# Designs tried in a protein design chat: VHH binders against Type II methyltransferase M.MthZI (mthZIM). Part 2

Target 1, 355 residues: Type II methyltransferase M.MthZI (mthZIM), of Methanothermobacter thermautotrophicus (Methanobacterium thermoformicicum) (p29568)
Amino acid sequence: MKTTHRIYFKNSADMNELKDKSINLVVTSPPYPMVEIWDRLFSELNPKIEETLIDEEDGLRSYNLMHEELEKVWHEVDRVTAPGGVVIINIGDATRKIGKKFQLYPNHVRTIDFFFDRGYQVLPFIIWRKQSNKPTKFMGSGMLPPNAYVTHEHEYILIFRKEGPRQFKTEEERKLRRESAYFWEERNQWFSDVWTDLTGVSQRLNHKNLRKRAAAYPFELAYRLINMYSIMGDWVLDPFLGTGTTMIAAACAGRNSIGYELDHNFKDLIESRINETLKLSNEIVMRRINDHIEFIREKNGKYYSENYKFKVTTRQEQDIRLYYPRTYKKIKNNEFEFFYQEVNPKKERQSKLNI

## First folded at step 4 (VHH)

Design s11 (from o03_7W with D31E; framework vhh_4orz_3)
Fold by ESMFold2-Fast, scan of step 4:
Structure s11 (fold): chain B 355 residues (1-355), chain A 119 residues (1-119)
Amino acid sequence: as target 1 above (355 residues)
Amino acid sequence: EVQLVESGGGLVQAGGSLRLFCAASGFTFSEYYMAWLRQAPGKRREWVALIYSGGSTDYADSVKDRFTISRDNAKNTVSLQMNSLKPEDTAIYFCAADFGSWRYPLDYWGQGTQVTVSS
């Protein structure tokens, strides 16, 4: 098994490198309209935004222009997404005071409206809560009603499906689908509509914006979504690649990927992250297996995995196959191929016994 | 509460045979894989044979075609049939049980039984 990963350092409002209906899954976290750290990026994409941020009475024009920039990307996402494909967008709403008006700018609503109006099915989506720690500053008038405001503590992981359920027409595709299954206990954890266990990953970065981006979009979030909404060998797209989290997660999950990133300065960081993640890729799969074995010990599973010689909860889990990338090769300046090894239950158990 | 009790060890001449037994109690035997490990004087422990909860078996290269592991879930026993014994097979043989975790140490170990093969 091999996967291919390409990075294009350009604006994803134009994804000419990708053919129509070539992508199975989109997983991305765009810059958030009306969140101040993204003002500069949006203004660089459209200089009118900087003008409206200075002069606007209520911020609505800035909000609309920022979403118009994102919607150029969403039009391309729609073009390249295959029937049965899924588009997943992690997005936060913004609370902001423009002039004398404080309000929430509902980025998730505008994003839902875009895909809903284009005929996508809006699937049950996830609330990702990552800032429930004790707040030191309250919004509005503190303890005095009515001008005190609730603390915004979550982001939305919006999930859209194109046309309808994906069809698996060949026995080869159906077999690969079975091999790409997740464990029953993973399904019960991952398909909750509230995620509170993922807080982001801190990384060594020179710029504040790069550090915030890496922390806001954790590997585990992308890894779960890729396993939930694609099968091995699928093509995953991230039009706002940043530090490479979606690409690295796709590689760890045995999926191909394509990423777009405007900032060339991310190139070396992405390559560094690939090297660090390869050292841990076996551990990621081993953790899944060991968590499963500990879970099934008390569960009294009814079915058996001949591949791995352990019990599972459901028949669908019997054909699970787990791979990890052991090496990669840089094919071109911005193209990588990953090579895989399947988990070997005999070797792993023998290694444990020879302690 | 949990016990693994080995038996069947002893002194035997090269080319001879021995059958080791392990009686298990205090856990749900049928859910665990069972293993035989050995430790020769001055050497690290090494795995020799294992039998999964589903009944399939694996053997170390050094004992392949000479040793046979089997289990009886009704009696909570695992056995190791050792044929064509060599002086190099001299070791303390341990019965072990594990639910299948690949990361953590084995769940249960027996006290061991001595096997000595003379030339």
Scores: ipSAE 0.012, ipTM 0.496, lowest interface PAE 7.8, mean pLDDT 86

Design s12 (from o03_7W with Y33W; framework vhh_4orz_3)
Fold by ESMFold2-Fast, scan of step 4:
Structure s12 (fold): chain B 355 residues (1-355), chain A 119 residues (1-119)
Amino acid sequence: as target 1 above (355 residues)
Amino acid sequence: EVQLVESGGGLVQAGGSLRLFCAASGFTFSDYWMAWLRQAPGKRREWVALIYSGGSTDYADSVKDRFTISRDNAKNTVSLQMNSLKPEDTAIYFCAADFGSWRYPLDYWGQGTQVTVSS
């Protein structure tokens, strides 16, 4: 097994490198309209945004103009997504005071409207409630009604499907689908519409938090979504790649990927993250196995994994195959190939005993 | 109360055979992988043979085709038939039980039984 990963350092409003209907899964977290750290990026894409936001203090017009820029990317996402493909967008709403007006800017609503109007099925989506520490100072007039405001503690993981359920017409595809299955208990955890177990970042961001914000899309979130909505060998797209989280998660899950990123300064950071992840890639898969073993220990399971011989809850889990990337090659300045090792019970067992 | 008790170790000449037994109690034996591990003087611990809860088996390359692991779920026993023994097989042999984890140390270990193969 081998996967291919490409990074294009350009605006994803133009993804001419990608053929129509070539992508099976999109997983991304775009710059959030009306969240202050993204103001410069949006203003560079459209200078009218700076005028409406700073000079006119018109929050609604600024919100609309920022979403028009994102929608250029969503048009490309629509073009490249294959029938049966899934588009997943992690997006937060923004709370902000512009001039004298404080309000929430509902970024998730505008995003839903775009895909719903283009005929996508909106699937049940996930509320990601971040584990951010509660602020010591509250928004608005503190303890005095009515001008105190609720703390916004969650983001939305929006899930859209193109045309209808993906079909698996060949025996090869059906076999690969079975091998790409997740454990019963992973399904019960991952397919909850509320996620509270993954860390996030506070809404109040300074310049130090800009880097934390870029890293706020956690590996585990991308890894779960990729396993939930694609099979091994699928092509995963992230039009707002940033530090490379989606690409790294796809590689760890045995999927190919393509990412777009405006900032060339992320290139070295992405390569550094690849190298660090390869040192831990075995541990990621082993954690899944060991979490499964702890779960199944309490379950009177009657089925066995065909490949690994441990108990499983259902027949659908019997054909699971688990791989991790061991090495990679840089094929071009922007293209990487990952090479895989299947989890080997004999080797893993001996390694554990040698400690 | 979990107990694994090994027996059958001893001294044997090169080319000879020994059969090790492990009697298990205090857990649902049929749910566990049963393994034989060994530790030779001055060497690290290594696994030798494994029998899965479903009945299939695996062997370390060093003992493949010479050793056979088997289990009796009715008697809660696992055995290791060792043929064509070599001086390099000299070690303390441990019976171990595991629910199938590769991350954690084995769930249960016996005290071990000495096997000595003279040249």
Scores: ipSAE 0.074, ipTM 0.589, lowest interface PAE 6.2, mean pLDDT 86

Design s13 (from o03_7W with L50Y; framework vhh_4orz_3)
Fold by ESMFold2-Fast, scan of step 4:
Structure s13 (fold): chain B 355 residues (1-355), chain A 119 residues (1-119)
Amino acid sequence: as target 1 above (355 residues)
Amino acid sequence: EVQLVESGGGLVQAGGSLRLFCAASGFTFSDYYMAWLRQAPGKRREWVAYIYSGGSTDYADSVKDRFTISRDNAKNTVSLQMNSLKPEDTAIYFCAADFGSWRYPLDYWGQGTQVTVSS
């Protein structure tokens, strides 16, 4: 098994490298309109934003102009997404005081409206509540009603499907779909519409500027979504690649990927992350297996996996195949190939136990 | 070193036949899907035939029922049998290797072999 990963250091408002209808899954976390750390990025894309935000103190116009920049990217996302493909956007709303007016800027609503207007099906989406990032400061008039504000404690993982359910017309596609299945207990955990078990993370970056630009969504979030909404060998796109989380998660899940990133300074960081992740890639897959073995011993599963010599809950789980990237090669400056090994729990157990 | 070498091209009369061969080396051939594409003078490359790792095939409408693609994994070769050739089939024919059969980019390309069909 091999996967291909390409990075284009350019504005994703133009993704001419990608054919129409060539992408199976989009997983991304864009810069959030009206969140202060992204002001400079949006103003560099459209200098009028700085004028409306700073000089005119017009929050609503600034919000609209920032979303117009994101929508240039969403137009390209729409063009490249295949029928039956899924677009997943992790986005937070912004609470902010511009001039004398405090309000929430509902980024998720504008994002939903874009895809809804283009005929996408809005699927039940996930509220991601970050446990360790819960605000501790009270907003507004403290204990005195009515001018106090509720704290904003979650982001949205919006899920859009193009045209309808994906069809698997070839026997090869149906086989890969079965092999790409997840465990019953993973299904029950991952398909909750509220996620409280994942914390936001940021990398230790050398440059303060890079830290401010990096989207703080974790590897596990991308990894779950990729396993939930694609099959092995699919093409995953992240038009706001940043530190490479979506690409690395796709590689760990046996999917190909394409990423776009405006800032060339992320290149060395992405390569460093690839090397660090490869040291843990076996651990990632083995954790899934160990969690499954622990679960199934308590539950006493009804079916059997010949591939891994353990019980499973459902018939569909019998065809699961789990791979991890063992090595990678840099084919050219913007292209990586990952090479895989299928997991063998028995060999891992023997090695770990010296038996 | 990855290498795809096409052969079997040449000049043929309309209604005639040619068989193209592609010899592959430097990668795990059996893991790859193989394609034949062509480019006529002044035109963009177009896909002609595709063979999956398991042996199933797809063809462009313009060549369906006239062309047959096949592969030999033991010899790392793919071939294209071209029957009932037309002047409009005149083009440089390229062998290409593709890791996936869906919307994946083609990974490796040969230099091409010229096919000329006289009226």
Scores: ipSAE 0.000, ipTM 0.105, lowest interface PAE 20.9, mean pLDDT 84

Design s14 (from o03_7W with L50F; framework vhh_4orz_3)
Fold by ESMFold2-Fast, scan of step 4:
Structure s14 (fold): chain B 355 residues (1-355), chain A 119 residues (1-119)
Amino acid sequence: as target 1 above (355 residues)
Amino acid sequence: EVQLVESGGGLVQAGGSLRLFCAASGFTFSDYYMAWLRQAPGKRREWVAFIYSGGSTDYADSVKDRFTISRDNAKNTVSLQMNSLKPEDTAIYFCAADFGSWRYPLDYWGQGTQVTVSS
C-alpha cells in the first residue's frame, strides 16, 4: 500500500489543482472569525476588515466580512467534494467586545447555514470540550450578579454530508470498506456527541512521547474523524493545513491527502513532524490493537478475526486491516509518498517474545 | 489464580529428544496463544515456538524442522517436542500464555524447566 500527500502553498479560495467531486472527506479547522489572533490574517485577506474592528457600535461588520472570506473557501470545498462525501469543520465561537457590545459571535451557526443552504445534510455534530483551563481573569462584574458572563469552554466539530449516504457499488469498494472498519469499543467512544479531555486518552502513552503534544487541533481529533468518515485509500482535504496535522493523521490512517497553506514557512515544520510521526506510527496502531485486546478480554467477544487471531464484538470487525506508514519519499518539494507495513501478527508476537 | 507449570526437562545427549509439557489453569486456555521461550546463561531470552488459539504454529529459524509445538485444549496443555538436540539448545525453557496483547510483558509465564544437552 502507498498514499500520496500534496501541499499547495496558496490561498484555498482557489483550489484549481483539484477536479470537481474528487475529494471524499474534508477535515479542517479554519482561522476563527472574531478571535483576535486571526485579525491580521483576515485583514490581509480583505483590508476592509481592519477598519471594521474599531467600529463604535459592535463587531457585526467584522464578523460578516471574515465569514465572507471563509465562504470563498467553502465554495471550493463544495465544488471538490464528491457525492456521499463528508465535510468536517472544527470551529469555535468567539466572545469579544467591539464598540459598545460584548457578545458571542456564533461562527458555528454561520458555517451550518452555509452548508445547509447548499443542500448538505447536517449530521449530528460533536461538542469538543477542551481540557479545563480555569479562568484567572473573569469577564463582567466578577463575583457580582447579573453582569458576569459564563466561561466559554468548547468548540464544535460540525459534520456535513453531501447529497446523501455514500454508495459502494463494486465488490472491491465494499471489501475496502469492511477492511477500514473500527472496533466496537472505538465506535462507542468516537460516536459520542461530546468529546472531553483528549489528553486523558493520551496519558497512557506518556512513555511513548505522544502525551505532551497539546495543540488547538490535535492529531487524535483528526485521526478519529478520518477513521470515522472515510475508508482506506480515500482523498482527504484540509484547506487550512497549518502545521500538517490532518495530512499526518491521514497518512497514519492509510488515506491520501491534499493540504493548502498560505505560509511557506510551515514546510520545514511539516517535514519535521512527518519524521517524528514515522518513529511513532507503529505505536499508534499498536495502541489501538492493545486497547482492543484488553477490552475484548473483559467483554468475551463472540466473533473472530482470522487476520489478527483475536476475538471481536461484531461480525463487521472480522475483516479489519491495520496499516502503519513505514517510510516516505519526497517526490517533489510539495509531494510525499508514504509506504506501508500491514500489522503482521507473527512479526509483532515475535518482537514481543524476543524481549 | 493463573498457573503455568512446565515439566519434561532434563539432561540428554546431543542428537537426542525431549518433550516438554506445560499445564495451564485459571484462564480460558483455548482463547490464548501459547509460546515456548528459552534463556541460556548470560544470554537474552529468545522465543522458540508459538501456537495461536486457532492452532497455527510458528518457529524460530534455529529450531525449525527440529521442534514441534502442539496444544490440547481439552487438557489445557501445550507441548514442545524437541528432536535432534544440540549443545546450543541448552537453556531454561519457559511456557508463556498471552491473549494477544501486543505489549510487553506477556500475560502469564511459567517458572521454567532446565534442558541440558551434553557433548
Scores: ipSAE 0.011, ipTM 0.418, lowest interface PAE 8.8, mean pLDDT 84

Design s17 (from o03_7W with L50M; framework vhh_4orz_3)
Fold by ESMFold2-Fast, scan of step 4:
Structure s17 (fold): chain B 355 residues (1-355), chain A 119 residues (1-119)
Amino acid sequence: as target 1 above (355 residues)
Amino acid sequence: EVQLVESGGGLVQAGGSLRLFCAASGFTFSDYYMAWLRQAPGKRREWVAMIYSGGSTDYADSVKDRFTISRDNAKNTVSLQMNSLKPEDTAIYFCAADFGSWRYPLDYWGQGTQVTVSS
């Protein structure tokens, strides 16, 4: 098995490299409108935004202009997403005071409205509650009503499906779908509509600006979503690639990827992350296997995986196949190929037995 | 309380045969993978044979086609039939049981039984 990964250092408001209806999964976390850290990026895309942020009466205008910039990208996402395809957007709402007005700017609502209006089904989505996201001081008038404000503690992982359920029309596709299954206990963890076990990404970057942009979501969040909403060999698109988390997660999950990133300064960091990930890629799959074996020890599994010589909870899990990237090759400055090894029960168990 | 008790070891001449037995108690035997390991004087421990809970088997290259591992779930025993023995097969042979974890140390293993093959 081989996967291909391409990075385009350009504005994803124009994804002419991608054909209509060619993408089955989009996983992304855009810059958040009205969150101050993103003001400069939005103002560089549209200078009117900076002007409206200065005017104390223009908070709503700033909000609208920022979303208009994101919607240029969402129009491209809509164009390239195939029927049955899924679009996943991790987005936070913003609380902000402009002039004398403090309010929440509901970014998730505007995002939902965009896809809903284009005929997408809004699937049950996930609230991601980050650990330790509470300020040390209460907002507003302290203990005196009514001018105190609720603390904002979560982001939304919005999930949209184009037209209807994806169809698998060939036996080859159905076989690959079965091999791409997840464990029963992973399903029970991942398909909860509240995620409280994942913290935000801490990036070890030398540049303050790059560290701020490293943002969004941890590897495990992207890895779960890719396994939940695609099959091996699918193409995963991230129009706001940043430091490469979606690309790295797709590679670890045996999926191809395409990423767009405006800032060329991320190129070297992404390549460094690829090298570090290859050293640990086996550990990701081994953690899933060992977590499964520990779970099934208590569960009294009824079915058996001939592929891996362990019990599973359901018949559908019998066909699971787990791969990890062993090596990669840089094909061009913007294109990488990863080469895989399937988990080998004899080799892994022999390694353990030679203690 | 989990116990693995090996038996069947001894002294045998080159080209001879021995059959090792392991009696297991204190766990649901049929759910566990059973293995035979050996350790020769001055060498690290090495794996020689494995039988999975589903009944399939794997062997180290050094013993392939000479050794046969089998299990009896009704008696909670695992056996190792050793044919065409060589002096280099001389080692303490250990029975091991594992639920299947690929990372944690082996769940259980016995005290071992000595096999000596004379030249």
Scores: ipSAE 0.033, ipTM 0.572, lowest interface PAE 6.7, mean pLDDT 86

Design s18 (from o03_7W with L106F; framework vhh_4orz_3)
Fold by ESMFold2-Fast, scan of step 4:
Order: C-alpha cells, then sequence, then structure tokens
Structure s18 (fold): chain B 355 residues (1-355), chain A 119 residues (1-119)
C-alpha cells in the first residue's frame, strides 16, 4: 500500500491543479471570519476589509466581505468534489466587540447557506464542545442581568454531501469499503452529534508517553472524520492546510491527500510534523486495537475477525484491515509518498513491551 | 486570560548572542507545541524553531546549529538561545503555541519582541 500527498503553496481560491469531480472528501478548518487573529490575513486578501473594520467599525460588512473571500475557495471546493463526495468544514462562530457593539458573528450559518443554496444535502452535523483550557472570564456585566453573555464553548463540524449517497459499483470498490470499516464501539463514539472527548489527554490511552504524544497531536478530529466519510485510497483535500493536520491524518488512515497553504514558510514545519507523527503512527493504530480488545473482552462479541484473531460485535467488522505508515519518501519538493505496513497486534504489543 | 509574553530582545552586534524568553499562562502549557517565529521589515513571517510537547525540536535551515529552543514545563516558559547572530536575523520574534489546531497558523501568539543585529 502506498499513498500520495501534495502541497500547493498558493491561494486555494484557484485550485487549477485539480480536475473537476476528482475529490472524494474535503476536511478543512478555514480562517474564522471576525476572529481577530485572522484580520490581517483577510485584509491582505481584500484591503477593503481593513477599511471596514478599523475606519468604519462596521462589523456586519466586515463579516460579509470575509465570507466572500472564503466563498471563492468554496466555489473551487464545489467544482472539484465528486458526486457522492462529502465536504466537512470545522468552523467556529466569533464573539466580538466592534466599536461599541458586542455580538456573535454566526460563521456556521453563512457556511451552511453557501452549500445548501448549491444543492448539497446538509447531513446531521457535529457540535464539537472543546473542554476550555481558557482562564475563567466573564463577558458583559458579570453576575448582573440582563447584560451578561453566555460563554461560547463550541465549534461546528459541518457536513455536506454532493448529489446523494456514494455508490460502489465494482467488487474491488465494495471489498475496499469493507476493509475500511470501523469498529462498532468507534461508530457509537464517532457518530454522536456532540463531541466532548477531543480536548486534553484521552482516558483510552494505556501508556504515559503515548498519552502525552497523542495530546500534542490532536489530529484525532481529522482522523475520525476521514475514517467516517472516506475509504482507503480516497483523495482528501484541505484547502486551508496550515500546519498539515489533515494531510498527516489522511496518511495515518491510508488515504491520499492534497493541501493548499498560502504561506510557503510553513513547509519545513509541516515536514517536521510528518517526521514526528510517523514515530506515533503505529501507536495510533495500536491504540484503536487495544481499545477494541478491552471493549470486546467484556462484551463477548458475536462475530470473529480472521485477519486479527479477535471477536467483533457485527458481521461488517470481520473484514476490517488496519495499516499504518512506516516510512515516507519525498518525491518532489511538494510531493510525498507514504508506505504502509499492516498491523500485527501480537507482534506490535510484544515489541512495545520489550525494553 | 491566555497570555504569551516575550522578553530578552534588544540590540546586539553581528556575531553576538541573545536569549529570548516566553512566559505562558492560561492554558495547559505542557500539552502544546511551542514555536518561535520572526518577521523582518517588509517580509513575510517565518518560523524559526519548534519544540514539541514531548521535547523534540526542529529548526529552520537559516538558524540550524546557531539557535537552540528549550522549555520548562514547571515554569510554563520556552526560551530561544540565539548564537552567532547575523544582520539577517533582525526581526520581531514571536512566541506561539499550537495544540494541533485545525486553524492555522497557531492557537496562541505573543505580542513579539524586537531583535536588532548591527553589521
Amino acid sequence: as target 1 above (355 residues)
Amino acid sequence: EVQLVESGGGLVQAGGSLRLFCAASGFTFSDYYMAWLRQAPGKRREWVALIYSGGSTDYADSVKDRFTISRDNAKNTVSLQMNSLKPEDTAIYFCAADFGSWRYPFDYWGQGTQVTVSS
């Protein structure tokens, strides 16, 4: 098994490197309109935004102009997404005071509206409630009604599907789909419309070092979504690649990827993150296996995986195959190939326990 | 309140050294990657050094073997030891923290500290 990963250091408002209808899954988190850290980025894309924010103190117009810049990217996302493909956008709303007015800017609404108006099916989406590591801070008049404001503690993982459910017409595709399945207990955890378990160190991890490293790489959100909405060998696109989380998660899941990043200075950072994550890729897959073994031990599963010699809850889980990237090669300055090893739980556990 | 406060910047002659400090508060510091980035006048921001939560480090080619990044999780600080400074190192240096966020470039940023290297 081999996957290909390409990075284009350019504005994703133009993705001419990608053919129409060539992408199976988009997973991304754009710069959030009206969140102050992104003001400079948006103003560099459209200088009118700086004038509207600073000179005119017009929050609504600034909000609209920022979304117009994102929508140039969403037009490209629409063009390249294949029928049956899924577009997943993690986006937070912004609370902000512009001039004398405090309000929430509902970024998720504008984003839903774009895809809904283009005929996408809006699938049940996920509220990601990140356990706040932020200091306690009161907004508005503190303890005094009515000018105290609710704490904003969640983001949205919006899920859109193009032209209906994906079809698998060949036996080869159907086999790969079965091999790409997830465990019953993973489905029960991942397909909840509220995620509260992705902040801080996972209670599911067995080793102190593994827990510490997993907390440092919270690509688990990307990893779950990729496993939920694609099959092995699919192409995953992130038009706002940033530090490379989606690409690394796709590689760990046996999917190909393409990322766009405006700032070329992040290339070395992405490569260093790839190197550190490869040291953890086996541990990520082994965590899934160890969690499954612990789960099924007490549940006494009805079916059996011949591939891994353990019980599973459902018939569909019998064909699961798990791979991790063991090495990679830099094929071009912007292109990487990852090479895979299928997991062997007995050998991996033995190796981990020795010295 | 989340804060990253840089210190240790200043004026130094080429070939000299400076040590930058970043004091972090308001988040679980030990779980975050810490980075130093810099921005020279008229240029884009570039990363300089990165230290992962596990303690491993990475450096941009331009500063490799001259700069050393380290962290003290007990004091919630990250530092950058800069040796053999060149005029090209003149920039505002920013401390940044990243939890592996979906949003680029980083979750938290400091205000920056000026480093000026005379020829």
Scores: ipSAE 0.000, ipTM 0.127, lowest interface PAE 20.1, mean pLDDT 83

Design s19 (from o03_7W with L106M; framework vhh_4orz_3)
Fold by ESMFold2-Fast, scan of step 4:
Structure s19 (fold): chain B 355 residues (1-355), chain A 119 residues (1-119)
Amino acid sequence: as target 1 above (355 residues)
Amino acid sequence: EVQLVESGGGLVQAGGSLRLFCAASGFTFSDYYMAWLRQAPGKRREWVALIYSGGSTDYADSVKDRFTISRDNAKNTVSLQMNSLKPEDTAIYFCAADFGSWRYPMDYWGQGTQVTVSS
């Protein structure tokens, strides 16, 4: 098994490298409209935004103009997404005071509206409540009603499906689908519509040369979504790649990827992250296996995995196959290939017995 | 409560045979894989054979085609048939049981039984 990963350092409002209906899964977290760290990026894309935001102090019009820039990317996402494909967008709403007016700017609503109006099915989506230190400082009038404001603690993982359920017409596709299954207990955890177990992570960036990033979505979030909404060998697209989280998660899950990123300065950071992740890639799969064995010990599963010699809860889990990337090659300046090893129960068990 | 008790060890001439038995109690035997490991004087412990809960088997290269592991779930026993024994097979043989963990140590261990193969 081999996966291919390509990075294009350009604006994803034009993804001419990708043909129509070629992508099965999009997983991304765009720059958030009206969140202050992204003001410069949006103003560079459309100078009218700076005038509206700073000179006119018109928050609503600034919000609309910022979303118009994102929608250029969503038009490309729509073009490249195959029938049965899924588009997943992690997006937060913004609370902000523009001029004298404080309000929430509901980015998730505008994003839902775009895909819903274009005929996508809006699937049940996930509220991601970041696991972090909760504030003790209150906004608005403190303890005095009615001018005190609720703390904004969550983001949305929006899930859109194009045209309808994906079909698996060949025996090869059905076999890969079975091998790409997840464990029953993973299903119960991952398909909750509220996630409270994942912490938002901040990246320390050079303030003079790189865009500031206050909170990036974590590897585990991308890894779950990729396992939930694609099969091994699928192509995963991230039009706002940033530090490479989606690409790295796709590689760890045995999926191909394509990413777009405006800032060339992320190239070295992405390559560094690939090297660090590769050292730990076996550990990711081994944690899933050991968590499963611990779970099933108490559950007393009724079915058996001949591949891994352990019990499972359902018949569908019997064909699960777990791979991890062992090595990679840089094929071109912007293209990488990962090579995989399947977990080997005999070798793993023998290793722990010879001490 | 949980016990693994080995038997069948002893002294045998090179080329001879021995059958080791392990009697298990205190856990749901049929759910565990069973292993035989050995430790020669002054050497590290090494695995010899294992049998999974589903009945399939694996062997170390040094004993393949000479040793056979089997289990009887009705009697909660695992056995190791050792044929064509060599002086190099001299070791304390341990029975071990594990639910299936690939990272953690074996759940349960026997006290071991001595096998001595004379030239």
Scores: ipSAE 0.072, ipTM 0.606, lowest interface PAE 5.5, mean pLDDT 87

Design s20 (from o03_7W with P105E; framework vhh_4orz_3)
Fold by ESMFold2-Fast, scan of step 4:
Structure s20 (fold): chain B 355 residues (1-355), chain A 119 residues (1-119)
Amino acid sequence: as target 1 above (355 residues)
Amino acid sequence: EVQLVESGGGLVQAGGSLRLFCAASGFTFSDYYMAWLRQAPGKRREWVALIYSGGSTDYADSVKDRFTISRDNAKNTVSLQMNSLKPEDTAIYFCAADFGSWRYELDYWGQGTQVTVSS
């Protein structure tokens, strides 16, 4: 098993490198309109945005112009997403005072409207409440009604499906689908419409400039979504790659990926993260197995894994195969290939004894 | 209380055979994976053989085709038949039990039995 990963350092409003209907899954977290850290990026894309924010203090116009920039990317996402493909966008709404007006800017609504208008099925989506998101400062008039404001503590993981359910027409595809299954308890955890167990984290950055631009969604969020909405060997796209979280999660899950990132300064950080991830990739799959073994102790498992011989809850789990990237090669300046090792009980047993 | 009691260790000449036994009590034996591990003086612990609750077996590369693990669920016992013994097989051999798979965390260990293979 091998996966391919490509990074394009350019504006994803033009993804001419990608053929129509070539992508199985999109997982991304765009710059959030009206969240102040993104003002410079949006203003660089369209100078009118700086004018409306600073000179005119017109929040609604700024909001609309920022979403017009994102929608250039969503048009490309629509073009490249295959029928049966899924588009997942993690997006937060913004609360902000511009001039005399404080209000919420409902980024998720505008995003839903775009895909709904293009005929996508809006699937039940996830509210992500970050575990560490505890406000230390009150908004508005503190304890005095009615001019105090509710704290906004969650983001949305919006899920859109193109045309309808994916079909698996070949024996090879059906086999890969079975091998890409998740554990029963993972199903019950991951397919909740509220996620409270994932902390919003910034990436470890060596560069001051990159810190301000880092997306705050964690590896585990991308890893879950990729396992939930794709099979091994699928192509995953992130048009706002940032520090490479989606690409790294795809590699750990045995999926190919393509990322777009406007800021060339992320290149060295992404390559550093690839090297770091290879040291931890076995640990990721072993953690899934360890969690499964602890879960199954309390459940009377009826079936056995065909490949690993431990108990499982359902027949559908019997064909699960777990791989981790062992090595990688840089094929071109912007292209990497990952090579995989299946989990080996013999090596894992010996490793555990050393702890 | 959970108890794993090993027996059958001893001194044997190279090329000889030994059969180790492990008597288990205090848990539902048939639900557990059973393993044999060994530790030679000054060396790290090494797993030798494992038998899954369903009866399938795995062996370390160093003992493949020489050792055979088996279990008797009616008697709550695991045995390890060791053939073509080498001086390198000299170690304390431990019986271990784990629910699901011993590779994650071993639930129970015996006290061990000494196996010495003379040159």
Scores: ipSAE 0.013, ipTM 0.445, lowest interface PAE 8.5, mean pLDDT 85

